# VHH binders against Manganese-dependent ADP-ribose/CDP-alcohol diphosphatase: the designs that were tried, part 22

Target 1, 321 residues: Manganese-dependent ADP-ribose/CDP-alcohol diphosphatase, of Oryza sativa subsp. japonica (Rice) (q8h5f8)
Amino acid sequence: MMAVTNGVIHASSREPLFSFGVIADVQYADIPDGRSFLGVPRYYRHSISVLQRAVSTWNKQHNIKFSINFGDIIDGYCPKDKSLWAVQKVLDEFEKFDGPTYHMFGNHCLYNLPRGKLVSLLKMPTDSDRAYYDFSPCPEYRFVVLDAYDFSALGWPRDHPVTAEAMKFLEEKNPNSDKNSPDGLVGVDRRFVMFNGGVGKEQLSWLNDVLQDASARRQNVILCSHLPMDPGSASFAALMWNYDEVMAIVRQYKCVKACFAGHDHKGGHSVDSHGVHHRTLEAALECPPGTSAFGHIEVYPDKLLLVGSDKMADTEMCFEP
Key: E = the ipSAE of ESMFold2; O = the ipSAE of OpenDDE; V2 = 0.75 times the mean of E and O plus 0.25 times the DockQ between their complexes.

## First folded at step 8 (VHH; framework vhh_7nfr_2)

Design u3 (from m14 with Y109F; at its last look DockQ between E and O 0.01; V2 from the best seeds 0.00; counts 0 for: pae E 22.2 > 2, placed apart)
Fold by ESMFold2, look of step 8:
Structure u3 (fold): chain B 321 residues (1-321), chain A 123 residues (1-123)
Amino acid sequence: as target 1 above (321 residues)
Amino acid sequence: QVQLQESGGGLVQPGGSLRLSCAASGFTFSSYAMSWVRQAPGEGREWVSSISGSGGSTYYADSVKGRFTIARDNVKNTLYLLMDSLKSDDTAVYYCAKAGTYYDSSGWFFDYWGQGTQVTVSS
């Protein structure tokens, strides 16, 4: 028998405890290149090449223990009759990585396939219909993956009670007839758009329980979400609807050291008033041919070091353990 | 592709010594902790010893403390187990195991195993 007590490995000051790969917003589709609503070029076919380079790179660096995909694996413009094929094509590339990949929802995923289908296809490690979960890659660290579309107009069937409640919320918060438009909204209120979402009440309660347990075990916690949770790390229109409620729970504990997100394709980095790092990862979709946006994070007792590729900037995230 | 090849097993008298080797290839050897695990006939696998990637930390099961020594050579990509004061209860197939990519609150998972080398202690 193998015993965890006798199997604990102590890293030297020169060696990280572990490393993991990161990539966000692949948004693959087999369609001609296009532009975002704001005119930013999009390279739908090339984005899977970015993923292929990421997987190849992680496999060559034999110290990458797992990877995290920050959502939006296929684009909303993917033809509906090709959605399943496109998802499987991207997942086949992730499966070439010599370790597990942890996935999460993005809005572009939900444009293509219903929640239940995605939970199954992405093999989320959950024991229910929940699309949020946690895991510990070592005794010192806990990773928490949030479902940022738990309360949303996108994550549930059109006639679902959550959808109705989300649309009522948007009617109250957003005066525009086009609920995807933030026009006239000021500051962080610009986040109240239909392509975003939030964390529901049951998930907030679960998060509190996880952080309480992690604090009791003296673990460092890394939060992962498709939607950014700090105004300093993303444009206002990219923020989670109720990031303030999530961060209020985080503020009750010292264990959370960093929050990672996707969704805002240009990326960003901030440190909030409680010393928590917020890092929004640059998108693979918007990489011109021959360029990349992926990286790996080296995990230390007192810092995280993001080693990026071309468009994904290197980032050092120091903290008190 | 990860490859682990054990050698050095054989027949030995009680009280004798053996040195096991494990040649590693297909991965950056120094980046991974390594272990020896053994399996006696009709029994489950029993953890024996582990060593950190750098070689700076070593761990032993109570059943082998003071008798076995784990070591590694990161230049030659080789893991060793020096076994002294062997007893009949040490008879088993000994496997070299590489630490995997998955940690949880229970510690290490080992993702690659060699074919094993037989150690038999009898006269």
Scores: ipSAE 0.000, ipTM 0.093, lowest interface PAE 22.2, mean pLDDT 86
Fold by OpenDDE, look of step 8:
Structure u3 (fold): chain B 321 residues (1-321), chain A 123 residues (1-123)
Amino acid sequence: as target 1 above (321 residues)
Amino acid sequence: QVQLQESGGGLVQPGGSLRLSCAASGFTFSSYAMSWVRQAPGEGREWVSSISGSGGSTYYADSVKGRFTIARDNVKNTLYLLMDSLKSDDTAVYYCAKAGTYYDSSGWFFDYWGQGTQVTVSS
């Protein structure tokens, strides 16, 4: 009696389950073009055009279910009296997309406006001032958006307990007078700078609960954060303060397939020791006129396919069996 | 008011050396990273070198690496660029630039510039 092991050949469905748009670090400001400390050109006004092209492209594709903005909608150099205007200007462009956009904020957003205001303006799907959330576009997938500045010296009132704790943490981890300077810090310790942040204890607990639930439901999980969470995917100075704690939780579950981030601008990709993909997205801000950095991701049961524009690299992310 | 004033430019033969200076005022000099940026005739601005506020970290464009040295004196509020083994391609207006107050993973942004000093390398 030969047990015919019905090898369910999971036919790689030729069509994605769904697709979603991705863009990071628009960092719009109505100011002349500039350069980073390392001489990288920044196109503050042009960045909105990149977004416009993104939205236009996504709309034309008709198969983009939603989009995700990975933070830094406006630049810190935006004049403070124009911050609200600038934010609204960029958000108006996002609203032209024929679908929902899920937002997170970055450090540049927090330089401009208070956390609570940003949560409201960005219409985060939360019932509170909380800036982390999850959603499921289909039964098979769950997206988790982290607040990478939950534990940070940014975005909280100066007299807020979190600010005090974060500053104390920075004092311990970064001996420099300028806490934004990674001088003297080595390796991954370079992440301990003021323009970064981390995930607080409550959010970590929440993450664990979400992943537990996702696992129970046999969902694939995609993590979204402004800050990268793997040293192989970004510069050390761009890493989340407690990426190791986050990943320690993630590693307990097989359901997390990929982590996406912004913040580093250069883009990067790595696969960690557990087979989780980390993709740091290229910044729209660093696109010269006529060029773009945005993409869409095709979601399959067994892989993600990032299709990038111009400066955003295509990336295939195959899941480990 | 932030002021940056470059000096030390001039005419030099290929293989020669120059030292540029940038006098800074109107801000806490040691708290900000500083940079040199140059612009050749008909060309865009090119980043040359950067130095952290403390001076502990230095960065160079590939085109000048091994030839140029950026330094600072935080007591004198002065930024320096030592240029050795100068080439014709180094001919440009050199600008001193101050880092901004906002940071990201790409580092500082330039928020103030000097008027520039002309460097001409010609045989």
Scores: ipSAE 0.097, ipTM 0.598, lowest interface PAE 1.9, mean pLDDT 92
ESMFold2 (binder alone), look of step 8: mean pLDDT 81; pTM 0.811

Design u4 (at its last look DockQ between E and O 0.84; V2 from the best seeds 0.00; counts 0 for: pae E 5.8 > 2)
Fold by ESMFold2, look of step 8:
Structure u4 (fold): chain B 321 residues (1-321), chain A 124 residues (1-124)
Amino acid sequence: as target 1 above (321 residues)
Amino acid sequence: QVQLQESGGGLVQPGGSLRLSCAASGFTFSRYAMSWVRQAPGEGREWVSSISGSGGSTYYADSVKGRFTIARDNVKNTLYLLMDSLKSDDTAVYYCAKAGSYYDSSGWYPFDYWGQGTQVTVSS
């Protein structure tokens, strides 16, 4: 975008069409702080303070129309008899935001609660027990929220057909006795671990229909998933099992401009070979006291601008509309 | 039922070496990542090193990298820490810790069982 003012050439300043808030991996639990296997500190109680600051900040800013929670609102180590209380505590903070919040599943929520309870508690805008959906906040944009655990060993009963099929898949892909270990797996095959998942066949068909419709309407599409879908934006062990199948559908259309994810707590950004931006959001859980990881995204006809707090990096994502 | 028993601590001079052992029982040892954590008098616990269940991946705190080596023997259900080039700042009680059952892309977390500890004292 170019404009000429006072006889000189410069890029014009303009206002966004709208903005939306983003936060990922709150992973709240009322337990003492801990560390990941890699020694990374985790601040289970402080993470809800990060969310409180996010909501307060969004309420003070103009044009924040909605927020998106990128999953894992409570931690898998939340005591099971406290899971409902912890979820409600986090949801009460989201309800203080002056707008709707859109939620998705993460693995840590599925460790705590069955899928049916989570769909109900999170008030996902679906007519069924499916946990994927789309919405349009304005005529120019379509948001698509994927269920990255649709095909997975998590969140289904132990005797469920999906659980059996996912465990068989893992036996074929991961030789380790510990299916959460990527040891010995190389490159993107390191993603074949039990804490990840994928998009099932019905969801893939649905995604194609949504993208076909969005393309016909000349909408820009933003995909949202708990699991990252590009190796350049995340550790290989954080990738969705069948990201290739999802991205194969995406690449049939020009409408998808960006994919946002959580799950890989350190964050990341890449532009894939077809110009799609992939942004993995930094986790609230790993913020030392006094720091934050949240932001808002300013939406323009030809770019997205992530304005982050503290650990969440500012990111400009330019594209052809 | 999980039992972790450390041994091999003692008094050494700066620049010396020690090998710590942790005998594990009451769980399928090879299924779980293991770590060493240390605590100096009057201080909080400090993560030292971790090793994956298979032993294929190892990780170290910056303060010990290049000097300490973590290893495991999944036949004997034993975790080791070989400590070389010891410094006075390495003086601490060293604990063996078992990773919990829940995982994410940042690795296994949090540790759900610790041993009783073994004292390492580095004094000139």
Scores: ipSAE 0.063, ipTM 0.516, lowest interface PAE 5.8, mean pLDDT 88
Fold by OpenDDE, look of step 8:
Structure u4 (fold): chain B 321 residues (1-321), chain A 124 residues (1-124)
Amino acid sequence: as target 1 above (321 residues)
Amino acid sequence: QVQLQESGGGLVQPGGSLRLSCAASGFTFSRYAMSWVRQAPGEGREWVSSISGSGGSTYYADSVKGRFTIARDNVKNTLYLLMDSLKSDDTAVYYCAKAGSYYDSSGWYPFDYWGQGTQVTVSS
């Protein structure tokens, strides 16, 4: 009696469950074009046009359920007296999208405005000054947005305990007088610079609880952070301080399918040893006039498909069985 | 007030060498990365080289790699560019630039101050 193992042919559903828009590092500022330290052109005024094109495109597609901004809405070089104006200007463009936008802040945001103000302006779906949260656009999926600057020397008051602890941490990890300099640091240790941050203990505990719940509910989880959390997906200097602690939690669960990030601007993709995809998004800031870097992700039961514009690379992310 | 003053430019034959200097004042020199940027006639500004505040890290454009050397003396508050094996294509105004106050994953943020520039002409 040969047991016919009915191979459930998972019919790859031709249609996605849903789609969502993605953009990172708009870094708008009303200043002339410039260059990064390494000579990469930056288009501070034009970046808002990239966002406008993103919103227009997403609206035309009519199947984009929501969008996610992966931080750095304005640039650190924004004049401080114009920071609120600039933030509002960019947010007004996001509001033209026919759906909700979920935001996180980056280091450039924190250069301009206090953490609490940003949480409010960005309308994060939290009941407090907390900048990490989760949401489920459908029963099968949960999105987790991390605050990558929860433990950082940025965005907190100078006299705040977190600031003191972060500076102490940097003193231990970075021997340079300038804590923003990765000079002399090797490999992944280059991440120990002031313009980065990490996930605090409370947030780590929260993350564990969320993932436990998601697992119990048989949800797929997409993790979102401004800072990348895998060395294969970004430059070492762009990595979250305690990406290893975050990933140690993540690895305990099979429900996390992908991690998305910004911050590094160049874009990248890796698959870690547990089969989790890491995709660092290309920056809108580095798009010359007439070009764009935004995308949408088609979500399937067994994969994610990133469809990029111009400088954003298409990426297929198949889940491990 | 931040001041940057370039010097050392001039006329040189192909294959020749020049040493540019940039005197810096009005800020803690050693704290900031510095860069050289050049602009050829009718062309946009081109990044040439950068050096970290400590001098421990140097970066070069592909067009000058192996030929140019960026250096700094933090005691003298001076930035240098040693240019060897000069080519006609190296003809440009060379500017000293100070890194901004903010950082990202690429390092020091774009330049917030520039010198007046020094002319380098490579001609036979």
Scores: ipSAE 0.393, ipTM 0.749, lowest interface PAE 1.1, mean pLDDT 93
ESMFold2 (binder alone), look of step 8: mean pLDDT 82; pTM 0.828

Design u5 (from m14 with S31R T101I; at its last look DockQ between E and O 0.86; V2 from the best seeds 0.00; counts 0 for: pae E 5.4 > 2, SAP .704 > .668)
Fold by OpenDDE, look of step 8:
Structure u5 (fold): chain B 321 residues (1-321), chain A 123 residues (1-123)
Amino acid sequence: as target 1 above (321 residues)
Amino acid sequence: QVQLQESGGGLVQPGGSLRLSCAASGFTFSRYAMSWVRQAPGEGREWVSSISGSGGSTYYADSVKGRFTIARDNVKNTLYLLMDSLKSDDTAVYYCAKAGIYYDSSGWYFDYWGQGTQVTVSS
């Protein structure tokens, strides 16, 4: 009596469960084009056109359920007296999307406006000034959006205890007079710069609770952060301060399938030792006229498929069984 | 007021050397990364080299790597570019540029520029 092992052919469903749009680091400013420290061109005015194309494209596809902006809607060099206007201008473009957009902070956002104001303007789905949250577009999936500047020297009042603690932390980790300089720092320690941040203790606890719940509900989890959380997916200087603590929590659960981030601008992809995908998105800011960096992700039960525009690379992210 | 003033440009033969200087004032020089950017006639601006505020880190465009050396004297508030093995393609106006106050993983935006100094490499 040969036990016919019914090989459940997981029929890769030809159709995604849903799709969502992704864009990062628009960093709009009404200023002339510039360059990064390493000479990479920045197109501050043109970046809004990238967003416009993104929204237009997403709307035309009719199957994009929502979009996620991975931070830095405006650039720090936006004139201060125009910051609110610039933020609103960018947000107005997002509002043209036929669906909700979920936002998170970037460091450039925090250079321009206070945290509380940004939480309100970005309409984060929180009942407080909290800038981290989760949502489920369907029963099978949960999205977790982190505040990567929860523990940081940015976005908090100068006299705030978090600011003091963060500065103390930087003093310990970064010996440079300029705490934005990674000079002398080696490897992943290069992340200890003032323009980065980390996840605070309360948020870490929250994350654990969310992942525990997601696991209990047999949900797949997609983690979203402005700052990347894997050294293989971004430059070391772009990493979250305590990416290791976050990932230590993540590794306790099998439900997290992928982490998406911005901030590094170059884009990157890695798979960590636990099979979690890390995808750092290309920046809209670095798109010359006529080019774009945005995408949409097709979500399947067993994989994610990122379909990118011109400068955003396609990426297939297969889940480990 | 931030001021950047380049000097040291001139005419040089291929294979020759020049040293550019940029005198900086109006800000804490050592706090900011500095860069050289050049613009050839009819061409766009090209990044050449950058140096961190402390001088501990230097960066070069591929086109000048091995030939140019960026340096700074934080006591004298001066940025330098040592240019060796000059080529005709190095002919350009060279600008000193100051890094801004806002940072990201890719580095600095340039918020101030000098007037530039002409470098001409010709036989």
Scores: ipSAE 0.095, ipTM 0.537, lowest interface PAE 2.1, mean pLDDT 92
Fold by ESMFold2, look of step 8:
Structure u5 (fold): chain B 321 residues (1-321), chain A 123 residues (1-123)
Amino acid sequence: as target 1 above (321 residues)
Amino acid sequence: QVQLQESGGGLVQPGGSLRLSCAASGFTFSRYAMSWVRQAPGEGREWVSSISGSGGSTYYADSVKGRFTIARDNVKNTLYLLMDSLKSDDTAVYYCAKAGIYYDSSGWYFDYWGQGTQVTVSS
C-alpha cells in the first residue's frame, strides 16, 4: 500500500535492508526441570525445542540473512562429562538454519568448557581464545560482538592471572563472602558479582578502533553482548562490570544505534541519554512446553524492528540515521 | 557430602503455627542461597521461599506471603521456615534445597534436596 504526504509517496510496508534472527539463554541440559533461586520455572530439556522452532521459523522467513545467539547455549548444571555432547547437540540445531550464526559467551557456557574449546566449537571468527569480533552484513551496518567475560573469574584456569585479578577486583567491590550475592550493594554496584564480567583494556582499544572506522564509513553500528550495558534495560545485578567504560567509548561516536544483550531472562528495553537503544532479550530456558522466546530483527535505515515470538516482546527502536 | 535434614513438621489446626528447620552440613553454608519447596499428595513441587547466602534477600511465593518467614542462622548452619496462619492447602511435604555453585541473575537450579518433613493442616 502507498500513501502520499507532502507530494511524496511512502510505501506503507517497505522492505528492510535485511533481517537477522535472535535467541538468548537456551541453557540446554539433559536434567530434570527445575526452578531458579527466585522460584522461576526452568525447562532445561524443552529449551532445545524452542531453538528448533526458531530455526524452522527463520528458514521460512524471507530476508533472514544470519542469526545471533546471545550466549548461554547450555546450562552450568549440565553434567561435565556431557558438556561437549550438549554443546554439539545445540550447535547441530543451529546448523540447520540456512545462514551463518554468530555466537558469544555467556556465564553458563564458561562453567562448562574452556574458552579455547568454545571459540572453536562455536566457529567464532577470531584467531584467539578472546571472543570478540565484528562484521558487516551490508555496507550500511556494522555488528560488533563483545566478549563480556574477557575480564572475569569465569572461563579462565583457576591459576590464570585474569582469574586472580578478577577475584581481587571482586574482593574490593563486593564485601560478601558469597561473591555471587549482591546483598548490601546499592544501585548499579549490585553488578559486582562473580557470575558477571567485563571488557579488558585490549578489547576497549579494539572497540574504539572499530567504532572510529565505522563512523568514518558512515555505518550504523549494533553492539551485541551477553551482559547488558544500561541500567534501564536490566536488573542492576545483571550489568557488565565496566559497562560505563564501554559506553564512554560508544558515546564518543554517533554510529552506535543499539546494544542487544541476554543474561537477564525477563528482558527489557531502554533508550539511554545519548539515544542508544538497549534491548535485553527474553530467555528460551524459561519457556514452558509449546511456547517460544526468539525473534528476528528487521533492519531499516532509520529503525530496528524486533518481531518476537510468544514471550519475546515486539520492540520498535527508532533512531536518527 | 552435602547433607540436608528437615525437621519440625507435624499435625496442626487451621490458624496454627509451625517452625521448620533444616540442618545443613558438608558445604560452606553462608556461600549458598537456600529454598523451601513443598509437594502436596499427587501434585508437583511448588516453590515456597528462598533466602540469599547472607540472609539479606528473601523471596516468597504469593500463596505464602505475609504468613511464612524464611530465615537462616549461618553460625548454626540452619535454615528455618516460620509458618503462621496455616490453612489446609499448606498441607505438604516440605523440602529444603541448596542452590548450586553456578549462578545467574535470575537464579539457579538447586542441586541438593533434603528428605522432607510432613506438614498436615486439618480441622
Scores: ipSAE 0.144, ipTM 0.594, lowest interface PAE 5.4, mean pLDDT 89
ESMFold2 (binder alone), look of step 8: mean pLDDT 82; pTM 0.829

Design u6 (at its last look DockQ between E and O 0.08; V2 from the best seeds 0.00; counts 0 for: pae O 9.1 > 2, placed apart)
Fold by ESMFold2, look of step 8:
Structure u6 (fold): chain B 321 residues (1-321), chain A 122 residues (1-122)
Amino acid sequence: as target 1 above (321 residues)
Amino acid sequence: QVQLQESGGGLVQPGGSLRLSCAASGFTFSSYAMSWVRQAPGEGREWVSSISGSGGSTYYADSVKGRFTIARDNVKNTLYLLMDSLKSDDTAVYYCAKAGTYYDSSGWFDYWGQGTQVTVSS
């Protein structure tokens, strides 16, 4: 005589699969505070204090498995004879975090040091000169870090073929003699400015291979890039040059759930026409003394929760797993 | 070598006007955005105004909006600040600044002039 008895006790709260830390646009330099071209205050020395608070906070939680730095760890205004020292100073702070940190290039890093030097210093998990890679923190998730300056007028030697091709591209797309000015450009064409960049053909092919593999493994994919890839999540002048090519690949698959970026210091959030979340992270550089812009993301099977500090807004990003 | 030389400062009465000039050399002037920044005695620097390389876009601090006009002459390689309705709070050294080659979406500057003194007696 067999009896069926229901006695299961269920927990009343959900636990994340894992969490990870995020910070963007530290842009440290040992120079007096200043202002951007648009008059926005910049706190070059205080930005490393924002990073210190981020690392301390992540370590106290003990459930933060890794962190992602969304580029621009030092400012382009950093004196060139101090570039290596400034990078090392910022990296020493990241090393205090009790887990791995994944880095990417931003335009301000590339103003300071050659690409090969940066790949080595940042310990990017790539083959030599490549600055794009992927990793899986658990079976269910794949993270993809793009090199948004792979095709660009920045970070390559002045006589390099990529530099020449990027300048030709800008000449075709931007009629201004000041190639950092979007004057007269409308809508998303305002992105065609020298301080931006894009992904090259080899990286696009690699991305397709990664997403195909992730789809076969039924993984959720998170894309990370210094440059934003959706006009709803950033000012037009901050967008990656060829975000449309990247997103065309993404839309061939269902696996990509979110794209995170930096670069546009005010931040933003959107959901694109295919349900992909785009979150641009607020910059550490623009934090007045005593304030912060960093956070951590709690990862669930069906959503991401960004828990931000001060200037970095909390954000819930729901999706179909 | 990039050189920026401000002129046109002086002593004015409240409500008065001045035109500041900044002569630029050593670079292709029309290829770079330019700004005015001021510093009052004993205070930090305050951004005043910016203008794009073409002159098509201008930006102003709230404290000067409606009273100051930034302009450039790309033939003469000269930046201007037309200052009207001057107040004692406008007393400062005024600097012109050149945007860097690779400024970001929020911009930054790589060269500054020597400054010109503006004094408004209150």
Scores: ipSAE 0.189, ipTM 0.594, lowest interface PAE 4.7, mean pLDDT 88
Fold by OpenDDE, look of step 8:
Structure u6 (fold): chain B 321 residues (1-321), chain A 122 residues (1-122)
Amino acid sequence: as target 1 above (321 residues)
Amino acid sequence: QVQLQESGGGLVQPGGSLRLSCAASGFTFSSYAMSWVRQAPGEGREWVSSISGSGGSTYYADSVKGRFTIARDNVKNTLYLLMDSLKSDDTAVYYCAKAGTYYDSSGWFDYWGQGTQVTVSS
């Protein structure tokens, strides 16, 4: 009685299940070009053109189901009185996309407008004022968008308990008078700066529940955060405060296949010890005139394929069996 | 340590001109955009002008456009504001501000000078 091992030839379907657009760190502002702290040129006005090209490109492809903006729609240097205008200007460009755009906060967003206003403006698909959510574009996949500034000194009122707790945390972790300075901090501890944040306890619990459900449903999960959650994928100073706690939850489940982030601007890619891909996206802000940093991701049952524009690197992310 | 020091303020008659300077130290001056921000008595800070690190791009508030000129000398690490056709409404403390990587409660920039007083009065 020869046990015919039906070798399920996983025929790598030539066609993706779906594709979605990605862009990060537009950081638009109607101000002259500048430079980052590290001296990297920033093109505040031009960044909106990058977005325009992204939208145009995505629309022309006709197979982009949705797009994800990985935060920082406007720059913190946007004149305060023009912040709402600038945000709206950028959002209007996103609205030209022939599909929904899913947004998340960046620190620059929170510099400009109150959290509640941003949740509304960005039309986050939440039933509350929370800024984390999940969605499934198909039965096989679930996207989880984290609020990386849930626990942060940013975006909350000054007298808010979260602000107080975050500041206390920073005081403990960062001895500098300027809490935005990572000076003296070593390695991954450099992440303990004010312009970063973390995932709060409630959100962590939520994440666990979502991943448990996703696992039960045999869904692949893609995590989305403004802040990177793996030291191999970004500079240490760009990491989420409690990336280790988030990943501790993630590692309990095999359903998470990849984590995408912005914030670091340079782009990066790593595979952690559990086989989860971490891809930090290149910033649209740092594109000189005539260049772009956006992409789309082709989603397959067994891999993700990021197809980037000129400054966004192509990345194939094969799932571990 | 980053230091910004404004100078050149003073008393001037309406229609007069002043030249403000900001001496910068403690950072690679040419790598950062610089700005002038002013604060009139009893009012909040108002952005006036910005210039890119290279000096190739300039931006002005509508209130000063056509009258003020921002410039920089990256060799001397100095930011300038040429103010022509001054008006009474231009009376304020003028601050030099450095572009940074973060936004704080003080505004758009990570470092500020002490300011220089400009008074426009007949």
Scores: ipSAE 0.012, ipTM 0.316, lowest interface PAE 9.1, mean pLDDT 91
ESMFold2 (binder alone), look of step 8: mean pLDDT 81; pTM 0.817

